VH-VL binders against StAR-related lipid transfer protein 7, mitochondrial (STARD7). Designs and how they scored, part 15

Target 1, 216 residues: StAR-related lipid transfer protein 7, mitochondrial (STARD7), of Homo sapiens (Human) (q9nqz5r112to327)
Amino acid sequence: FQSSGVQHHPPEPKAQTEGNEDSEGKEQRWEMVMDKKHFKLWRRPITGTHLYQYRVFGTYTDVTPRQFFNVQLDTEYRKKWDALVIKLEVIERDVVSGSEVLHWVTHFPYPMYSRDYVYVRRYSVDQENNMMVLVSRAVEHPSVPESPEFVRVRSYESQMVIRPHKSFDENGFDYLLTYSDNPQTVFPRYCVSWMVSSGMPDFLEKLHMATLKAKN
Short names: E, the ipSAE of ESMFold2; O, the ipSAE of OpenDDE; V2, 0.75 times the mean of E and O plus 0.25 times the DockQ between their complexes.

## First folded at step 14 (VH-VL; framework fv_pozelimab)

Design p2 (from n3 with heavy chain S56E Y100S; at its last fold request DockQ between E and O 0.24; V2 from the best seeds 0.00; counts 0 for: pae E 2.3 > 2)
Fold by OpenDDE, fold request of step 16:
Structure p2 (fold): chain C 216 residues (1-216), chain A 120 residues (1-120), chain B 107 residues (1-107)
Amino acid sequence: as target 1 above (216 residues)
Amino acid sequence: QVQLQESGPGLVKPSETLSLTCTVSGGSISRHYWTWIRQPPGKGLEWIGYIYYSGETRYNPSLKSRATISVDTSKNQFSLKLSSVTAADTAVYYCAREGSSYFWDYFDSWGQGTLVTVSS
Amino acid sequence: AIQMTQSPSSLSASVGDRVTITCRASQDIYNYLAWYQQKPGKAPKLLIYAASSLQSGVPSRFAGRGSGTDFTLTISSLQPEDFATYYCLQDYNYPYTFGQGTKVEIK
């Protein structure tokens, strides 16, 4: 996720440390970064690093889960609505699992170099539990060596869970996006935090708009 | 295409209740947040509060005790009542629609505004 | 409440000039800032939201920048119709608050 913002001033952390314990990270306390009408943004520090994991709890009411889900799977369409994408291609598909390895190159704010990601993507529709899941995780792939033109992001994880309010084909759902990466920046922590905090809403906004425009 | 129009008395006496209605045309009030904003003559803008079409409201704390926003979906209208008015409540009152963003709150459509003067 | 301070309060410029208006927040509001234009006797008009997103139909000569506490609205080449008062608005936290306004007058 990237933000259009260019400048940041060091603020004192306004994040309210209302600790939500997640089952996956019992030892790490979440702090709220954003509290808005339709979404909440949380973060927690990643142990042993200067990085954070982020969670976005959000709701949409004007698109269907399936529409929203499908747009995220459509790499060709993403190239059209996401101007930050330099390259996005499927490198490999696993016929059995349906998993895909993707190579993603994205713009970063000037004067930063572009970043590239190699990641495996898996998705599932769980009818029994009434949810959709999309998971991405950084991997290495021999067909995608590092390039001097881009900074390889080696630590990347994204998980989105979509829970319909009614059904997959009726408007309205809640989503949980869990995200972490290491963009390999030398910026102060507060700048990185800002970028991610602003970048996620930006991305989600664009994704939402793309979903609304999509013929699904 | 959505149009907003404020209506109500242009003159209110001190200690009385200011009552305004915003009529929405060219679109439904459903699934939108609707806002009241005021501007004293020659001064800046002040956010009063909003109402969602379902009835959810939020007010500026400075006006919370006096302000009431309501919605009538059948008439495609929402209203503002401000009780115990004083000269300080003299302003142009605007109704506005919030944009469709789920992340940022901005006002993309405005009424023309209506001047309400509080005077004896 | 978050305080929004604009500068300058007023400025004089000519058609074709580059104009820059600044808005400062009393705290970090990230990119939760919008810019409005208001002409005399008219309602405000949305120009920019999310600090830098241009509203549909707004000329590209308008540009918003900034994050955190400091924001700018730039008009690259002032047009006759751009003489107005400009306001910033923060939507980071309630209550939403406006700057005091910047009046752009013809020189």
Scores: ipSAE 0.869, ipTM 0.925, lowest interface PAE 0.5, mean pLDDT 91
Fold by ESMFold2, fold request of step 16:
Structure p2 (fold): chain C 216 residues (1-216), chain A 120 residues (1-120), chain B 107 residues (1-107)
Amino acid sequence: as target 1 above (216 residues)
Amino acid sequence: QVQLQESGPGLVKPSETLSLTCTVSGGSISRHYWTWIRQPPGKGLEWIGYIYYSGETRYNPSLKSRATISVDTSKNQFSLKLSSVTAADTAVYYCAREGSSYFWDYFDSWGQGTLVTVSS
Amino acid sequence: AIQMTQSPSSLSASVGDRVTITCRASQDIYNYLAWYQQKPGKAPKLLIYAASSLQSGVPSRFAGRGSGTDFTLTISSLQPEDFATYYCLQDYNYPYTFGQGTKVEIK
């Protein structure tokens, strides 16, 4: 459902996907779900659950990797252009490691309650390998206990790798996002249809416009 | 406003290679997806494939073994080669540009089309 | 590949008539459908994208609707310049595929 904010949060490390095999020792394979010009989406089942891990490959040709990186990190800017965000706050920052803990509260489609996420993120620029990396995963934090107002998503991970076509400050890059969560619902067909036909396209167009206006 | 124009031989012999070039003017070939589409006489349209200006290609599986699309950014052109042609490859061939929407894929600019006849 | 089937293959109508063309997809394509108009000897022209969004400069007598597998293009009051062949195109998954076409002829 949560197409407006989920696929662009910093990714978590991929260590949690390393045991995704069937009973014959065969790694479960990625299924292509959507295959478009700037946007490819795959999914694969998470063994022993009814949940999926998702992978997105996307490309931008008219904005810089640094613009896109900065849009992902700027929580105040996100609240200005993403109408689904109810709350997005940095709860804690470790100045030594650069890790941040965030509280993110977002609308879900009617009649579902809003969901909240507490997650740690890290981000880095790897000059040697010419890439930017954003990782995140769900954590518990004493300052943000569960609230009856929202449904807490307790299992969440994401990883985004951004690769410039040329440099971090010239237009053009690809990104690869790997993502999973447990939003504690099975979406009705109506909600899935709305997300695919309206929610996700609108979010991606808004993200593109927001990135065009962002400063390096 | 971008303009596209197809060029190449109008007659190709069976078993030979059909070769067409699309010249782009009024805009740069860079940073766009460029497409070939064909229409046999009296029949519907068939998507052949695209090239992204940097060289990535994708083809209709029905034509993948025979079709090659290439780009020359210095000449602002892209090309189609279709090998081992038969009479079934007789068609009007169009070049097109995919639209500028980030997410929605549609063809917003088309060439005039060029008829290629496969005959002895 | 996703098969797109149009109906009818052709129809005859008079100026002022209301015309409806259908397009059916072999699988759920949500709203990822465009409509094109093609006049003889000319390249196709985009009318509608995202099932119902009119392209700039397209008259409001053209209306698209539908989602999932079933789509329609309606011309509310047929004009002389509307006699043409109409194609749907799905842009959900590569390879993108066109319908077979519907020819709208003058009665």
Scores: ipSAE 0.512, ipTM 0.747, lowest interface PAE 2.3, mean pLDDT 85
ESMFold2, look of step 14: ipSAE 0.502; ipTM 0.748
ESMFold2 (binder alone), look of step 14: mean pLDDT 90; pTM 0.917
OpenDDE, look of step 14: ipSAE 0.692; ipTM 0.851
ESMFold2, fold request of step 16: ipSAE 0.396, 0.471; ipTM 0.738, 0.750
ESMFold2 (binder alone), fold request of step 16: mean pLDDT 90, 90, 90; pTM 0.918, 0.910, 0.919
OpenDDE, fold request of step 16: ipSAE 0.155, 0.576; ipTM 0.737, 0.818

Design p3 (from n3 with heavy chain S56E Y100R; at its last fold request DockQ between E and O 0.36; V2 from the best seeds 0.64)
Fold by ESMFold2, fold request of step 16:
Structure p3 (fold): chain C 216 residues (1-216), chain A 120 residues (1-120), chain B 107 residues (1-107)
Amino acid sequence: as target 1 above (216 residues)
Amino acid sequence: QVQLQESGPGLVKPSETLSLTCTVSGGSISRHYWTWIRQPPGKGLEWIGYIYYSGETRYNPSLKSRATISVDTSKNQFSLKLSSVTAADTAVYYCAREGRSYFWDYFDSWGQGTLVTVSS
Amino acid sequence: AIQMTQSPSSLSASVGDRVTITCRASQDIYNYLAWYQQKPGKAPKLLIYAASSLQSGVPSRFAGRGSGTDFTLTISSLQPEDFATYYCLQDYNYPYTFGQGTKVEIK
């Protein structure tokens, strides 16, 4: 087993006879949105809001986990292959905690204004648990006040875990990305359609190509 | 460039196992996804499943309990076994190679197909 | 599974005609659709992916359009080598599924 079985003790014994059904009772559950060869996408509502948390399970067979990890972190390289980036800069590094604060400005679908994010990120390679981890969360920073040119995203969380199929330096890995933000808009259907039809596929193709070209 | 050719018995008895092999020529089986697709007479095409050259597989849920795809990299071949066949499994069986796109899933090379008839 | 329905099941046309084939999905598949051509006794050949992207080496007389649930393949000036059966395939969600085919025959 890789995971543990858990048996809850609810006040309604009859619900317990279906096994795991009572674990779905009050908590919102993950809904599968897309299921492809290398890419699975789920979402679930965020309690108390109209927003969703997203989860991606992705796989690569022809690049190393270390290549992918480094591509995720390399802000100068990101600007070369991701045409949606307007600005991506490290504002501050905290040597004691190992965290960094970044300012990210990105295009959004026309006619929406571009969005900007100020976030702290942390990353590590966990040899003991055989994984690489990247986490990010929106923060405020006095060096980057809000500007009328961009819509500030004030709520943003991201967690990515990368697990090699073999080792960090051999081809093949899976990643699990959990993500949510509040981009301060309700996307019209045509914008969602564009993101699913063009934006996301193009980004994933470019990310794959960029990772193939990256050095270890 | 790459050529695919299906081979195996054209006649299989009910309840037995259908076994087919696809031989890959003009290219290597390595670093590609390999797929089986079938077409019952007068009907549409049905995706059966794939194998990555290293062994990872995925199957159509309707066939998952009966289908097994395997690869032999030393012979540049991959195979399909379909157990407990019935007349409904009579079809032309195609092997195919998936395209290299990371995100878009399509089949860029196909075998000529082989008819397998299930009858006594 | 996502059902793909093609229309018509067959059609007759002359060289030089414009023909249009329709494919309908049972749910929104955005632009996750490919078109294949199959001649009698031959393997299928990819024409179009992502609803409208022409595969390398495919003549520009083939054009794909559509998104959501409704898609078309148009052959702007039918050539003798275009008499074949055409299939659509959705690659949005597993299991990937094909339409039942549209046979284009000589008049």
Scores: ipSAE 0.640, ipTM 0.813, lowest interface PAE 1.6, mean pLDDT 86
Fold by OpenDDE, fold request of step 16:
Structure p3 (fold): chain C 216 residues (1-216), chain A 120 residues (1-120), chain B 107 residues (1-107)
Amino acid sequence: as target 1 above (216 residues)
Amino acid sequence: QVQLQESGPGLVKPSETLSLTCTVSGGSISRHYWTWIRQPPGKGLEWIGYIYYSGETRYNPSLKSRATISVDTSKNQFSLKLSSVTAADTAVYYCAREGRSYFWDYFDSWGQGTLVTVSS
Amino acid sequence: AIQMTQSPSSLSASVGDRVTITCRASQDIYNYLAWYQQKPGKAPKLLIYAASSLQSGVPSRFAGRGSGTDFTLTISSLQPEDFATYYCLQDYNYPYTFGQGTKVEIK
């Protein structure tokens, strides 16, 4: 019986949620982080925090908007292609709006604890304006209390706008992803670099690959 | 499996134009980026530039004034021209295909390379 | 242009040895780094892309790590076919630039 010594990592200091005083602060300028052939990554500091908001402008030409959109909605499929997912479940669904509350638990780089997210997800297909929108925002839900096993991320926002080049069912579209979260930790510089470089691009790459696979 | 093959003269005189062609087989040049890379004898690798099948190009600034990359989709080929060559342009020239990633650029397929010697 | 510096320039090792090669960028290139293997008289072969992603068909004994400015290629157990020159490549910014290479020789 080899007692796997669960090395109790000391609890990471809980970042005190300093009250978001709506300081009408000067819209901080976007900084371009990456300029690549098919995407641009921008970031701007979030006022009053050490965190950044990220924006990705990108293009795909080999998948349809609908395929790409549907893969993002398929939580069961995501569990198959996203190895970072520990748990992903719909805990509540509004039948009228189609909005869903999800509980998402994900691995973080060692030695960081896993994080869990409770968020509402909404999506819309706007045929008139030829766009699809996916929005996620952190919420509290009584059925998903905090666990000592995971660090609850309370500030999470993701918005993706998909604009087809032609139609929802023809290959090619542009997308805009705006993302921000507070992982409740101060990342060392090397971790920040990892998050910036490996976070969004890696996720999007995996998502794209998953979409291609689903198409076949 | 895609295969790349470089072709062209192995000897070029100084001040002349080096011309190479890369023939792609086992796949289409369409929807891919194609790259030229060179390696002087006993030295490291130097990226020359790329061309997209639509004709979009980018060059190494060190060679931009002299290098021209073109594509012929009908022949499934792309070419390199390097003008005003000197002994410093003596190298093994490789053509390569970029991988399919939308985020990272890497070369997943290479030709065997062709030696071009610049000599009088 | 971004400068890529590999270390060491050459090393001698035996079959079965663990080999580590380092590549350093002159600036933060995040994970935009690839590793190539080149044997004498042959074209380079892709091993790793995105700093740590193993190319299909490449043996699992090869591993890439790192982000920012410091990167490593590790061969966990050197095989006879692994004696070659290894290059890192940054694709963060144009022009793409290679390291000077690391020659792995048989001891």
Scores: ipSAE 0.833, ipTM 0.909, lowest interface PAE 0.6, mean pLDDT 92
ESMFold2, look of step 14: ipSAE 0.414; ipTM 0.732
ESMFold2 (binder alone), look of step 14: mean pLDDT 91; pTM 0.924
OpenDDE, look of step 14: ipSAE 0.622; ipTM 0.824
ESMFold2, fold request of step 16: ipSAE 0.602, 0.263; ipTM 0.789, 0.680
ESMFold2 (binder alone), fold request of step 16: mean pLDDT 91, 90, 91; pTM 0.920, 0.918, 0.920
OpenDDE, fold request of step 16: ipSAE 0.664, 0.815; ipTM 0.838, 0.897

Design p4 (from n3 with heavy chain S56E Y100P; at its last look DockQ between E and O 0.39; V2 from the best seeds 0.00; counts 0 for: pae E 4.3 > 2)
Fold by ESMFold2, look of step 14:
Structure p4 (fold): chain C 216 residues (1-216), chain A 120 residues (1-120), chain B 107 residues (1-107)
Amino acid sequence: as target 1 above (216 residues)
Amino acid sequence: QVQLQESGPGLVKPSETLSLTCTVSGGSISRHYWTWIRQPPGKGLEWIGYIYYSGETRYNPSLKSRATISVDTSKNQFSLKLSSVTAADTAVYYCAREGPSYFWDYFDSWGQGTLVTVSS
Amino acid sequence: AIQMTQSPSSLSASVGDRVTITCRASQDIYNYLAWYQQKPGKAPKLLIYAASSLQSGVPSRFAGRGSGTDFTLTISSLQPEDFATYYCLQDYNYPYTFGQGTKVEIK
């Protein structure tokens, strides 16, 4: 994963996407890609494209939800532990809504050009429902024009919900992430293989270590 | 270093329940995954299943209906029960600890193994 | 279940030889493969995980390569203590499955 640490995941909508019927009249199904101890990954085709929507269910037992939430939001800290980040800046903040616009530039697997994202994020703590939510969506922003150095990703959505096992300040939680991305190219098989074999595991292990060190 | 040791009867009659305990020393059973693996004499290795210290389990489907793994964190032990055994269940049984990775499931520590023979 | 096939089932080699053992998966397991060494009467010992990552304390003469369905374990200069049976294990998906083993005899 090429996460910026700003991912949002509200509770899943009760209705899935509009039906994408196959020849038997069935909707597109989630296909399990990985089923590991602390991490499950599914994917589902996006209708009319060659792209996939991804869903991740993960569990941590040795860090708090607040640590994990804060690590997702702390862009300066992200730049310290994530070597794939070229640039990560808050471009604009809206104090009233709590929304932020960010510019994220990240390496992609060689030999692909690096990609950049301009996205708005929103985050909240829902004490009544005992969850933390982060939501992100690609936008355009006049202060961040496209650069010939990077490939601009124009379609990006991320939703993350974090649910404590106990409280926000005690160890243990589950998270559910739904994510879609259009990197403006065919997704080569070696890119998927790299993601599954080294990119995602290395990122998640570094994220876990970074979260352990974060203040709660 | 963490040390694992299997214990239990070396001989079990057909149709009865094989019961083994793994005692963990030199480390805590908490925050780890614990695994049973068996090896019939002169043959290869077969993964039986694991337990997380909090109780979550997963089993090889070939043994799911007969195998139960449990944990007792207060005794720093985990156990295997295999019901309705036959001669095909004769094997060296190993307990093992899974490594610390959230992604790579390898067994970084093993018990010495205990032979369980199923015969009348 | 994912089937793991090792080749050869046994081999004989001299001290100093380069030895290569292969492991083939029945489906794409990416790099979710480990190699174990088992000496007679002993529990298996982890050599390599993630197809190519050397476990701490394992001599550098052991090397793992491959991804997808085809994997190899190479011992670059066989030593007398390398007499053992070698197993691959896939940890991509449950149930985890081992190859049938490759016995390396030093003669």
Scores: ipSAE 0.318, ipTM 0.690, lowest interface PAE 4.3, mean pLDDT 84
Fold by OpenDDE, look of step 14:
Structure p4 (fold): chain C 216 residues (1-216), chain A 120 residues (1-120), chain B 107 residues (1-107)
Amino acid sequence: as target 1 above (216 residues)
Amino acid sequence: QVQLQESGPGLVKPSETLSLTCTVSGGSISRHYWTWIRQPPGKGLEWIGYIYYSGETRYNPSLKSRATISVDTSKNQFSLKLSSVTAADTAVYYCAREGPSYFWDYFDSWGQGTLVTVSS
Amino acid sequence: AIQMTQSPSSLSASVGDRVTITCRASQDIYNYLAWYQQKPGKAPKLLIYAASSLQSGVPSRFAGRGSGTDFTLTISSLQPEDFATYYCLQDYNYPYTFGQGTKVEIK
């Protein structure tokens, strides 16, 4: 009578379904910072940081989408109208994708050191959807090492969407600018206000003026 | 250079409607925001409201129920009506043009101002 | 409404003096501040907008500084034509509001 010892295979440990707590990343709500005649400024906190992402919804009626778009692509012209630019160079171009890698060095308010950005830029004109898009994102590039002279901004994103009211070559369009960066500094509260309030609006104002000037 | 000139009665009775017109010369009223501001004698400045050439308006909440701003592009004029006036509405009234900035609102051109006295 | 408080209400100075006027907002208005000069019997004249941008044609002796809640107008060397009342204006939010004014008088 060979007692077939039914080897009770110990019950396979119930795979603790680690409940993927879908950290439903509570999409932090956008907060309106400014409501003006021609633009609205929104911000939302970036999760895990003390930084904000910004959005500007705005309208221009006195320049064409194409003019406004082209001025943004013209790095040489930007050096002329943007006094904060210390350096702005295209370091690499991809002919196939049209993408460009840029090195941008800019003044910061005293006593802060200047900052430099290395980023890839891509733009597109979508005729079917009647829109223009410009996207920039920080990247690392071996030909642009960090310098002790400048503080490298490693986190940078910018997206501009331009929607014509009529056409690319007629005055009037709406734009959406989404922007975030980490300038690697703890701004005093008063400086944060300056950067947020003066930085983007001032840039846009100058850009608009530059566009008007280029038109003439 | 754009010039602004206020016109209207210098005397208004209590409970009546103050009516002023600003005539713009040397430039078009088109594509600009136009503003009314007042200053009681010996006091500071108070923003009343603005009108865009298209007719869009915004008013000071303190005066919203009584103030009406209109524009006549054909005459290159914009106007202010203030109803139910009291002695507190005695002031020099200025019309002004807002600067061209899309971000900051400032008044780069002003009329000479016109004194309106509310008295019985 | 945002309250704008100027300091001082009045000051006496001599030609050549450095004059500083302060404007304080009841809340953060970032750089949405303008400065005006008003002479007796005249309309206000724009001096500075966006807190620090000098209006075209305004002498360089005028300078605006500040952001957030605290702003300053500085006249580096007071000239005879600078005796006037100065007003700050916030354009951050509606309604736009002025400071109470600062009268600069001759000493």
Scores: ipSAE 0.589, ipTM 0.829, lowest interface PAE 1.0, mean pLDDT 91
ESMFold2 (binder alone), look of step 14: mean pLDDT 91; pTM 0.927

